VH-VL binders against q9h9l3. Designs and how they scored, part 281

Target 1, 176 residues: q9h9l3
Amino acid sequence: PRKMVAIDCEMVGTGPKGHVSSLARCSIVNYNGDVLYDEYILPPCHIVDYRTRWSGIRKQHMVNATPFKIARGQILKILTGKIVVGHAIHNDFKALQYFHPKSLTRDTSHIPPLNRKADCPENATMSLKHLTKKLLNRDIQVGKSGHSSVEDAQATMELYKLVEVEWEEHLARNPP
Below, E stands for the ipSAE of ESMFold2; O stands for the ipSAE of OpenDDE; V2 stands for 0.75 times the mean of E and O plus 0.25 times the DockQ between their complexes.

## First folded at step 16 (VH-VL)

Design y81 (framework fv_fezakinumab; at its last look DockQ between E and O 0.75; V2 from the best seeds 0.73)
Fold by ESMFold2, look of step 16:
Structure y81 (fold): chain C 176 residues (1-176), chain A 123 residues (1-123), chain B 111 residues (1-111)
Amino acid sequence: as target 1 above (176 residues)
Amino acid sequence: QVQLVQSGAEVKKPGASVKVSCKASGYTFTSYYMHWVRQAPGQGLEWVGWINPYTGFEFYAQKFRGRVTMTRDTSISTAYMELSRLRSDDTAVYYCARSGTYYYESGPRFDPWGRGTLVTVSS
Amino acid sequence: QAVLTQPPSVSGAPGQRVTISCTGSSSDIGLGYDVHWYQQLPGTAPKLLIYDNSNRPSGVPDRFSGSKSGTSASLAITGLQAEDEADYYCQSYDSSLEGWVFGGGTQLTVL
C-alpha cells in the first residue's frame, strides 16, 4: 500500500457559548479505505454542546472515550511520515494541536483540479458532501443523526484519488 | 501592539522552586500557544515546553518532565512556568514566546518573544 | 547537544555576503518541517528573522533570505552591515523528540 492516509474528525462545542471546536472522534483510513483508527475521544475541556446533529456524538460515547492526550499520541504515531489527506484539514490538525508538514498535507477543499472535475469554480471552497455527490454519485452525511468520520475519511480518500497523479505532479513542481 | 511582559529576575537556592510569569497584551491570549525557551549564560536556546492557554493542555520537552509545570490565568492574560528542585545548571534566562495554533493563523513560528527573566541558582 | 547543527561562527566584511548553514535529520527538516531563523543582538531577546524557510516578516530587510533543501537550511545575508553582528539560531520541529528544536547558534562577526 502507498504511504498515504485520510483523516476525518468530529468536533463538539467547548468554551464560551460552545463555539470552540474540540476533538471527540477521529477516524483514519489507508489508501484502500481500510480503517486504521476509529476512536471516540474525551476532550480536555467541559463539553458545552455535543453538536449531535452534525457530530453524531452523544454523552454515551464519552463514557469510555480515550482521553485526548492518549488519543493524540496514538493518532500522531499513525500520521508521522505519511501523506495525510483531509477535507478542510487545518481544522483537524488544530483540534489535534499538531502541525503536520505542509509538504505531506493534502486538502480536498483546496484542490483546483478537483473543483474543475465537479464543474465548480476552481478557487471555490466546496463541501465534502457536495464534491462526493458530484464526483462519486454518493450521498454522505445523510439525515440529522450526525456524520460518520469513517464514511467521510473514506470519501475524502476516493476524491483525492481522482486527482492524485495531476496534483502530486503539481506539488512536486510547486512545493508548499 | 503585541507585547509579552515577563516578571523580574529571581535568585534561588538549590532545591527551591521558581515561578516566572509572562503577561500578554495586544491580542487574544487564548487563541495562541505560549512557549518557554531558556538560555544558560553563554549558551544557545533550549525549548522547555508549551501550553495552550485555552484548554490548559501542556507538553514539555523530555528533559524537563517531572520538574516543570506550565499554567495560565486567562482572566489576566498571563502564562506561568514553574521549575522545581532547582540546581546550579538551571541558571539561565527564561523567555516566553508566542506561536500560532495552525498554519493559516501565524503557524508554528515564535513571534514575539518576551524580554526574558534571569533565574540564578546559587548557594 | 543541539539537534540542528550550525557553524559556531562566521565572519565577513561590510558589504560581503555570508551564509549560515543549519543541518538537521530525517526526523525534522528532512521530514518536511519548516525552518525558522532568529536574530539575537547582544543583551536582547531573540527576534523572528525568517519563517517558513524563506519568508521575511515586515521590517526585515530583503538582504536577509532563507532556503531549505533536503535535511538542511541556509540563511544568507548580503550587503553585510555592522548592525548584523549578532547570534543567529535556526529552529524546526522534530518528530522523534515530539518538540521544537534549535540549532546551537552562530556568532556573526562583522570585520
Scores: ipSAE 0.682, ipTM 0.883, lowest interface PAE 1.7, mean pLDDT 92
Fold by OpenDDE, look of step 16:
Structure y81 (fold): chain C 176 residues (1-176), chain A 123 residues (1-123), chain B 111 residues (1-111)
Amino acid sequence: as target 1 above (176 residues)
Amino acid sequence: QVQLVQSGAEVKKPGASVKVSCKASGYTFTSYYMHWVRQAPGQGLEWVGWINPYTGFEFYAQKFRGRVTMTRDTSISTAYMELSRLRSDDTAVYYCARSGTYYYESGPRFDPWGRGTLVTVSS
Amino acid sequence: QAVLTQPPSVSGAPGQRVTISCTGSSSDIGLGYDVHWYQQLPGTAPKLLIYDNSNRPSGVPDRFSGSKSGTSASLAITGLQAEDEADYYCQSYDSSLEGWVFGGGTQLTVL
C-alpha cells in the first residue's frame, strides 16, 4: 500500500499589491502525524504582504528561509508516489507550482462523507477549522498570531482517517 | 479566440544566441503556464521548459539548463525563450504552448500551440 | 531517447480500426499522471486530440478514444479516414525529471 502524507502551506503576498500568493512555509506530516517537513521558504520575488494574521509569517522568518526552488525540490521528493491529503489542496499545489496525480490526491474540502459525518451539506465547502471542531472536538487556527501549518496538516490527516475506508472504496469504484 | 503568435524564422551561427517570442491573445496571459517545445527536422517533440507568467517561476529540462532562459513581459502578454551557445543539433521548430493546472478546467494539457518558429543553426 | 515509448509507425485502410500504444514507467504514467495525445498533420503544429486519458476536446470526432492502464496508455481510431494520416504523440509528466515528457511519436499511414 502507498504511504500517505498530509500537507499544509502558508503563503505571503508578492507581485503587484501583494495579490500573488507565494509559498512561504510548508509542513508535511505522515499518517501518524509525525512531522516530515517544516520549513520557511523564501519566495523568488519581493514580499509585499506577509499576511501575518493568517499565515503567521513574519519578516524574521525569511532571514534564513530556504529558497523556493530548493524547497520545492525537497518537498516534491517527499510527495512523489504518495497519497497526499490536504484541505483545499489545490492552493498548496498551486503555491508549489506542482502537479500531483489526481488519483493520489485527497482533498478534505471535497469529501461528501466527511461533511455528512459533520452534519454539513455534502456538497458544501467547509473550513478545516469547522470540520476539526465538529469531528475532532479540537480548536485550531485560534488567536491572532496566524495559522500553524503543522497543526493544520495534522488535523487534515486525522479528519481524513475518519472516512478513509469509505472514501478509498468509493474512489476505487469511481476513479477520478 | 485564443492565439499564440510566434516570432519569425531565425538563422544563427554556432555559438550564437537566439530569442524567440510568443505573444498571447484571447485569454488572460498570467492565468496559464507557457511551455516551450521543440522539434528537430523529422524528429519528435521535445519539452524544453515552462514559465508561470504570473509568478515568473521557470523550470527547464535538464538538457537545457545553463543554456536556456525563459522570460515574459506581462504588459504585452509575451513570453520569450532564449537559447545560447547554439549548436547544429539545436536546429528545430520551437513551439510555445499554453497549459493550465491539474485542478482547473485547463490542466497540464497543451492547448493551444503556436505555429512554431524555425531556428536554423549552421556554419 | 523519448521517455514514453510509441511504435514508430502504424497503418490501416479506410474504415478500419487502429491503435497506438504509449508505454511509460513507474515515474510517469505508472505513478498516476494523466496522459494526453496530440495530432500533428504534415507541416503543422501539434493539436490536442485527447486529454486526461480519455476526454475529447470540442471538435474532435468520437472516432478517437483514449485509455490508460498501469504504465501504458492507448489511442484508438475507428472508422479510419484519409484525413487521419498524421503523427501522433502521447504526453505525460515524469516525476524523476520534474517535467513533461512526450512519446517518440507514431506515424499513421492510411492505405
Scores: ipSAE 0.769, ipTM 0.909, lowest interface PAE 0.8, mean pLDDT 94
ESMFold2 (binder alone), look of step 16: mean pLDDT 91; pTM 0.935

Design y82 (framework fv_fezakinumab; at its last look DockQ between E and O 0.91; V2 from the best seeds 0.81)
Fold by OpenDDE, look of step 18:
Structure y82 (fold): chain C 176 residues (1-176), chain A 123 residues (1-123), chain B 111 residues (1-111)
Amino acid sequence: as target 1 above (176 residues)
Amino acid sequence: QVQLVQSGAEVKKPGASVKVSCKASGYTFTDYYMHWVRQAPGQGLEWVGWINPYTGFEFYAQKFRGRVTMTRDTSISTAYMELSRLRSDDTAVYYCARSGTYYYDSGPRFDPWGRGTLVTVSS
Amino acid sequence: QAVLTQPPSVSGAPGQRVTISCTGSSSDIGLGYDVHWYQQLPGTAPKLLIYDNSNRPSGVPDRFSGSKSGTSASLAITGLQAEDEADYYCQSYDSSLEGWVFGGGTQLTVL
């Protein structure tokens, strides 16, 4: 079986009026929650909106941030060939401007057994924060300092572990 | 309808540069990636590179790095591919082609294609 | 030169079934990336024929079908018609190259 990692990214606003979501931090953890990657990333364009209340990104974090193209290369090396777990992971991959095989992707925002376990509608899109609270009895994304991508990645992995066996069996019978 | 209109045929000498344009219409230009693919006479398709018109991010096949530059002008929904230091084996029809930014859109399938731009490199 | 391997040519009589194979590696099809197929009529630009292994865009007849298994993919054409005479290319993504790759193309001749 392939190794599994979880990813979470934070984005800042660039471009006109800050409407472009640019990668500013990426965290990757292994199956045990160990941090494999956690870097601030410098977008190629001027940051218009740090979106700090959500992203946790501040100006000082960009001083020694890794240039996007370099960071992208590093991240892709880690992800290649892995089963990648994330929450609303399409946003992360889009920010990375990267395509991961669908068969190797696990999006915890679209796993019916996970929602069922949390007493939520199976086809609803639930937040990571909500699922984490319901299923792990843990509070994430607390405070005004913004999100921690490491914390979110770890939570995402823990959530997936709850339904891993069932979901992997389902996927084996119903490949994407 | 979605259309990609490319610039006209080019004839260049070895060592020169060529810049091909691809104007998009019928869709939001910045919502899709733009790819460039070339085809030498009687040969197969060869991917050259891609650009994200939204972010400006570009990535080129290793073979073309250092010689190719992809750009875009969002104000006129136009993508550009410039190839420098041309040689005879660069003679080909160059296509622009659209793809989605992720699977929930159109994914990495190329649709539609431009009609192609013939670039002839000869001394 | 092409990363994906296709037979250079295939032929069939009208009404017959033909298949075109596309063989990749562990870094593209074998890694799980989807395969797309394109039809290129003589003197024209390629046209998307099959996407995501087995899906047909609007306007593509159901006599065209695609499949993928392991490191290879296959395009099947049933009820072969004269208008099917064209070049066919498979496409995927190669992680090692960080780019899209095409097969060498297959020329289909209708006898």
Scores: ipSAE 0.891, ipTM 0.938, lowest interface PAE 0.5, mean pLDDT 95
Fold by ESMFold2, look of step 16:
Structure y82 (fold): chain C 176 residues (1-176), chain A 123 residues (1-123), chain B 111 residues (1-111)
Amino acid sequence: as target 1 above (176 residues)
Amino acid sequence: QVQLVQSGAEVKKPGASVKVSCKASGYTFTDYYMHWVRQAPGQGLEWVGWINPYTGFEFYAQKFRGRVTMTRDTSISTAYMELSRLRSDDTAVYYCARSGTYYYDSGPRFDPWGRGTLVTVSS
Amino acid sequence: QAVLTQPPSVSGAPGQRVTISCTGSSSDIGLGYDVHWYQQLPGTAPKLLIYDNSNRPSGVPDRFSGSKSGTSASLAITGLQAEDEADYYCQSYDSSLEGWVFGGGTQLTVL
């Protein structure tokens, strides 16, 4: 059986007016929620907007942050050959500037059975916060100090486990 | 329409450098990756590397690291590839090619391609 | 050595069906990466022919088709025409090389 991990990333603003999203933190957990990787990452461009309210990233986090090119290499080594679970995960892959195989990608924002369990429309795009509250009775992303990418990755894995058997069977019969 | 227009042919001596340009039109230059691919006379295609024009991040095939530099000028929608310390086996047509950055858009496929720039390295 | 292996040449008579194989490894096609195909007519740049294993861009006739299984991909051309005479390249991503890789190319001759 193929190993499975969950990923979550936080971004800061670079480029004109801070509108370009650049990777500044990445967390990866295994199937049991144990942390395999959790690093602050220094973007290759000047940071214009830390977006701290959402990202949780502050200037102090960048002092010893791993440069993007090195961090990307470390992260991709962990992801290679694994089923990778995330929420709106293609944004995470875009921030990594990486294309993970579709057949090894699981996106909790695009799983109709998961929405059904939450009493949400099958094709709706639901936030991680709302799915976690409805299905796990847990509040994440609380307050104004930003998201925890470890907490978000762990929640994402737990959500996937709720539909894992059904969804893996579906994908085996309907390759992406 | 979407086009990639490359600079003209170059003749260089061994040890020199060459800088090839690729001007994009008909799309938002910074929304797509730019790749460089070369083809020696009578031979197949070889990927050289890519650049993200928005961030400036670049990644090169292992064979070319230390000799290739990819840059861009977003004000004129132009990508550049510079190859240094040229040798005779660098003689090739050098193509630029566009790819997407996101699966739900153009994805990792190369479309379109430039017409190529012949670089000849000869004493 | 090209990472993806293609036959150096194939040939067929007008109206026939030909296939071009593309064999990779466990670090590229076998790891799940999609295969794209390019047609290069004599003296021209490559042109996208098939993407994401089996999709045809607008303007590519339905007599061109692609498939992928395991570590291999295949391009099929039915109703072979003289103008199909070209070089054909498969492409994928390889995690060990950390980059985009091409097959060695296949020269199609229409007899």
Scores: ipSAE 0.728, ipTM 0.890, lowest interface PAE 1.4, mean pLDDT 92
ESMFold2 (binder alone), look of step 16: mean pLDDT 91; pTM 0.932
OpenDDE, look of step 16: ipSAE 0.858; ipTM 0.927
ESMFold2, look of step 18: ipSAE 0.665; ipTM 0.876
ESMFold2 (binder alone), look of step 18: mean pLDDT 92; pTM 0.938

Design y83 (framework fv_fezakinumab; at its last look DockQ between E and O 0.83; V2 from the best seeds 0.81)
Fold by ESMFold2, look of step 16:
Structure y83 (fold): chain C 176 residues (1-176), chain A 123 residues (1-123), chain B 111 residues (1-111)
Amino acid sequence: as target 1 above (176 residues)
Amino acid sequence: QVQLVQSGAEVKKPGASVKVSCKASGYTFTEYYMHWVRQAPGQGLEWVGWINPYTGFEFYAQKFRGRVTMTRDTSISTAYMELSRLRSDDTAVYYCARSGTYYYDSGPRFDPWGRGTLVTVSS
Amino acid sequence: QAVLTQPPSVSGAPGQRVTISCTGSSSDIGLGYDVHWYQQLPGTAPKLLIYDNSNRPSGVPDRFSGSKSGTSASLAITGLQAEDEADYYCQSYDSSLEGWVFGGGTQLTVL
């Protein structure tokens, strides 16, 4: 059977008016929630907006951050061949400039059984914060100091475990 | 109308360098990846590498690392591929081709392609 | 040698059905990467024919179809016409090579 990991990324604003999202932190955990990777990453573009309230990224984090090209290589080596779980995960792959196979991708923002457990419409896109509160009775992303990508990746894996058996069987019958 | 317009044919001697251009129009140049693919006479397609025109981030096929450089000028929506230390087996048509950056947009497929630039290497 | 294996040539009479196979490995098609197909008419650039295994871009007739299973993909052309005479390439991504990879190409001859 394939190994499973969960990923979460924090983005900063680059480009005109800071509207382009660029990778500035990435955290990867294994099935048990142990941290496999957690690095601050220096984007190849000038940072216009740190987005600190949401990203938790400050100028000090960038001083010794791993350059994007090096970090990307390290991250892709971990992801290759694995089932990767994330929340709105295609944004994380876009920031990595990477296309992971659809059949090995699990997006907790778009799993109907998970929404049903949260008493939400099956086709709705639900936030990680909302699902975690509803299903794990846990408050994440608290305050104005930004998100923790380690905390978010761990929460994402725990959410997937709630529906893992049902969803993996569904995907086996209905390959993406 | 989405178009990729490439520079004209080049004739070079072994050991020289060549720089091929690809000018994009009809879309936002910085929102898509640009790839380079070559085809030697009578042979198949061979992927050379790609560049993100927004950041300048590039990635090359292993065979070309150390000899190829991909760049761009966003002010004129133009991508470039430079191949150095040319040898006779570099004779090929060099195509640029666009791909998406995101599955929900265009994904990893190549569309459109430029018309190609013939590079001939002969002594 | 090409990373993805295609037959070097296929042929068919007008109106017939032909298929072109594309065989990869566990690090590309077999890992779940999608397959795309390109048609190259003589003296021209390749043109996208099928993407994401089975989707047709606007303007491609429905007599062209694609499928993928395991480590292989297939392009089918029904109602074969003289203008279908071209070279056909499959393409995917290979994680061990860390790059986009093509088949060697298939020359289709309409008899």
Scores: ipSAE 0.752, ipTM 0.897, lowest interface PAE 1.4, mean pLDDT 92
Fold by OpenDDE, look of step 16:
Structure y83 (fold): chain C 176 residues (1-176), chain A 123 residues (1-123), chain B 111 residues (1-111)
Amino acid sequence: as target 1 above (176 residues)
Amino acid sequence: QVQLVQSGAEVKKPGASVKVSCKASGYTFTEYYMHWVRQAPGQGLEWVGWINPYTGFEFYAQKFRGRVTMTRDTSISTAYMELSRLRSDDTAVYYCARSGTYYYDSGPRFDPWGRGTLVTVSS
Amino acid sequence: QAVLTQPPSVSGAPGQRVTISCTGSSSDIGLGYDVHWYQQLPGTAPKLLIYDNSNRPSGVPDRFSGSKSGTSASLAITGLQAEDEADYYCQSYDSSLEGWVFGGGTQLTVL
């Protein structure tokens, strides 16, 4: 069986008026929640908006940050061939400017059985924070210091594990 | 209508450089990747590289690294591919082609294509 | 040089069914990446024919179909017509190269 990892990324604003979302931190955990990767990443363009209240990224984090192209290579090496779990994961992949096989992607924001378990509409897009609270009775993304991508990645993996068997069976019968 | 309009044919000497342009219209230039693909006479398609017009990120096939430079001017929705140190085997039709940034867009399929720009390298 | 392998040529009579194979590896099609197909008429630029293994863009007749299994993909053309005479290319993404790859192309001749 393929190994499974969970990913969560934090983005800062670059480009005109900071409207471009650029990767500034990436965290990857394995099936057990062990951190495989957690690095601050330096965008190739000037940062206009750190989006600190959400991203948790500050200017000081960029001083020794890994250049994007180098980080991208490191991250892709980890993700290649694995089932990658994430929440609204298309944002992470877009920030990485990377394509992962759809058949090896698991997006916890689009898993009807997960929503059902949380007493939410199956076709609704629920936040990671809400699902984590409802199903794991844990508070994440608390405070004003920004998100922890490691914490979010771990939560995402734990949520998926709740519906893994059912969902994998579904996907086997209905490949994307 | 989505269109990619490329610059005209080029004739170059070995060792020279060529810069081909691709002007996009009919869609938001920065929301799609721009790829470059070449085709030598009577040969198949060869991927050269791609650029994200929004971020400026570019990635090239190993074969062309060090000789190719892809850029863009968002103000005029135009992508550029410059190939330096030209040699005879660089003679080909060079195409620009659009793709999505992720599967929720148009994904990694190339659509549409420009009409191509013939670059001839000869002594 | 092409990473994906296609037969160099196929032929068929009008009305017949022809298939074009596209064989990849464990780092592209076999890894799970989708396959796209392009048609290139003589003297023209390639045109998207099939995307995501089996989907047809608007304007592509349903006599064109695509499939994928394991490390290989296949393009099938039923009811072959004279206008189908062209070169056909498969495409996928190669993780080892971190880039897109094409098949060597298949020349389809309508007899």
Scores: ipSAE 0.859, ipTM 0.929, lowest interface PAE 0.6, mean pLDDT 94
ESMFold2 (binder alone), look of step 16: mean pLDDT 91; pTM 0.937

Design y84 (framework fv_fezakinumab; at its last look DockQ between E and O 0.80; V2 from the best seeds 0.00; counts 0 for: SAP .499 > .496)
Fold by ESMFold2, look of step 16:
Structure y84 (fold): chain C 176 residues (1-176), chain A 123 residues (1-123), chain B 111 residues (1-111)
Amino acid sequence: as target 1 above (176 residues)
Amino acid sequence: QVQLVQSGAEVKKPGASVKVSCKASGYTFTNYYMHWVRQAPGQGLEWVGWINPYTGFEFYAQKFRGRVTMTRDTSISTAYMELSRLRSDDTAVYYCARSGTYYYDSGPRFDPWGRGTLVTVSS
Amino acid sequence: QAVLTQPPSVSGAPGQRVTISCTGSSSDIGLGYDVHWYQQLPGTAPKLLIYDNSNRPSGVPDRFSGSKSGTSASLAITGLQAEDEADYYCQSYDSSLEGWVFGGGTQLTVL
């Protein structure tokens, strides 16, 4: 039986016109929502666009941020061997430059039973904010100060718990 | 056509360094990882490490840490591997190989490979 | 010593079927990482043959197939042809080593 964690990342814009997403914060919570990791992370590339209204990242956060290589090592030690839950989680793994096993990955943006509970089309890609409001009666990502990756990771874990038994059984019958 | 063109064979003495190049064409160089893999004569394949050409982030197999440096020049779509303090058991063909970054690409598989660069270390 | 274990050699007659095993551990294949296969013809670079356990890239005949179960993977070649004589390598990722890992290679001989 594998342990489960949830992850959420905030990205800043690097590269031409700031279109490349680079990791600038990562939060990991356990099954109970306790914070296992929460760090601001300094990308190895020059930051072109902090994307503050969504990311919550400001220049002052980068002054004492953990360098990407060190942060990545810390994060991967936590993730290795665990079921990792996230929302649109391929973006988080790409930002980490990391391949997690498909069979240990859970993406709350693509779980049909979760959409059914929210009275949404079963195969639609649903936002974390929308699912959290509909199913947990919580408002997240409120205001213009940016997202909280801790709040988002905790919400993601709670959403997964709503369908965990059904979805784990589905994946056992239908290995990725 | 996707191609990886490597620099020519090198003969080095023990204690020297070698820098092998790998020029990419036919795709967006910065959208894929570049790996280095070596093969000693009559032996199997051994992974050396990789670089993300976009960020310059590199990661090396433990065996090579402290002796290998991977770099790139995005203006000419070229990756480099430099191995220092050469020993006779570093004699091998050194391949570059491309992999995806997981999504929007071809994933972690190696495709294509360069033709290899023979590095011979002898006194 | 190779991280993934392959038989050093296999052989088969033309038209026959051969299989090549690739055995890992709980930190690589057994943890759920995919297996990829490469063919290396004499004097050439390796070429991708099978990816993500069982997928063929374009240009690879369907007589090559792959599978994975538990800590092991298998490459099957049916309708064996003389040009299939080559070395075959499996590859995966190992979390304990934090790196890509290869099998020791299998020399296929067509009798």
Scores: ipSAE 0.651, ipTM 0.875, lowest interface PAE 1.8, mean pLDDT 91
Fold by OpenDDE, look of step 16:
Structure y84 (fold): chain C 176 residues (1-176), chain A 123 residues (1-123), chain B 111 residues (1-111)
Amino acid sequence: as target 1 above (176 residues)
Amino acid sequence: QVQLVQSGAEVKKPGASVKVSCKASGYTFTNYYMHWVRQAPGQGLEWVGWINPYTGFEFYAQKFRGRVTMTRDTSISTAYMELSRLRSDDTAVYYCARSGTYYYDSGPRFDPWGRGTLVTVSS
Amino acid sequence: QAVLTQPPSVSGAPGQRVTISCTGSSSDIGLGYDVHWYQQLPGTAPKLLIYDNSNRPSGVPDRFSGSKSGTSASLAITGLQAEDEADYYCQSYDSSLEGWVFGGGTQLTVL
């Protein structure tokens, strides 16, 4: 069986008026929640908006940050061949400017059985924070210091594990 | 209508550089990746590299690294590919082609293609 | 040279069925990446024919179909017509190269 990892990324604003979302931190955990990767990443362009209240990224984090192209290479090596779990994961992959096979992707924001378990509409897009609270009775993304990508990645993996058997069976019968 | 209009044919000497342009219209230039693919006479398609016009990120095939530079001017929705230190085996039709930034946005399929720009390298 | 392997040529008579194979590896098709197909008429630029293994863009007739299994993909053309005479290329993403790759191309001749 393929190994599973969970990913969560934090982005800052670059480009005109900071409208471009650029990768500034990436965290990857294994099936057990162990951190495999957690690095601050330096965008190739000037940062206009750190989006600190959400991203948790500050200017000081960029001082020794890993250049994007180097980080991207490191991250891709970890993800290649694995089932990658994430929440609204298309944002992470877009930030990485990377394509992962659809058949090896698991997006916890689009898993009907997970929503059902949380007493939410199956076709609704629920936040990671909400699902984590409902199903794991844990508070994440609290305070004003921004998100923890490690915490979010771990929560995402734990949520997926709740519906792993059912969902994997579904996907086997209905490949994307 | 989505269109990619490329610059005209080029004739270069070995060792020279060539810069081909690709002007996009009919869609938001920064919402899609721009790829460059070349085709030598009577040969198959060869991927050269791609650029994200929104972020400016570019990535090249190993074969062309150090010799190719892809850029863009968002103000005129134009992508550029410059190939330096030209040699005879660089003679080819060079195509620009659009793809999505992720699966929700047309994914990694190339559509549409420009009509191609013939670059001839001859002494 | 090409990472994906295609037969150099195939031929068929009008009305017949032809298939073009595209063989990859564990780092591209075999890894789960989708395959796209392009048609290139003589003297023209390639045109998207099939995307995501088996989907047809608007304007592509249902005579064209695609499939993928394991490390290989296949393009099938039924009811072959004279206008189908062209070069056909498969495409995928190679994780080891971190880039897109094409097959060597297949020249289809309508007899």
Scores: ipSAE 0.842, ipTM 0.924, lowest interface PAE 0.6, mean pLDDT 95
ESMFold2 (binder alone), look of step 16: mean pLDDT 91; pTM 0.930

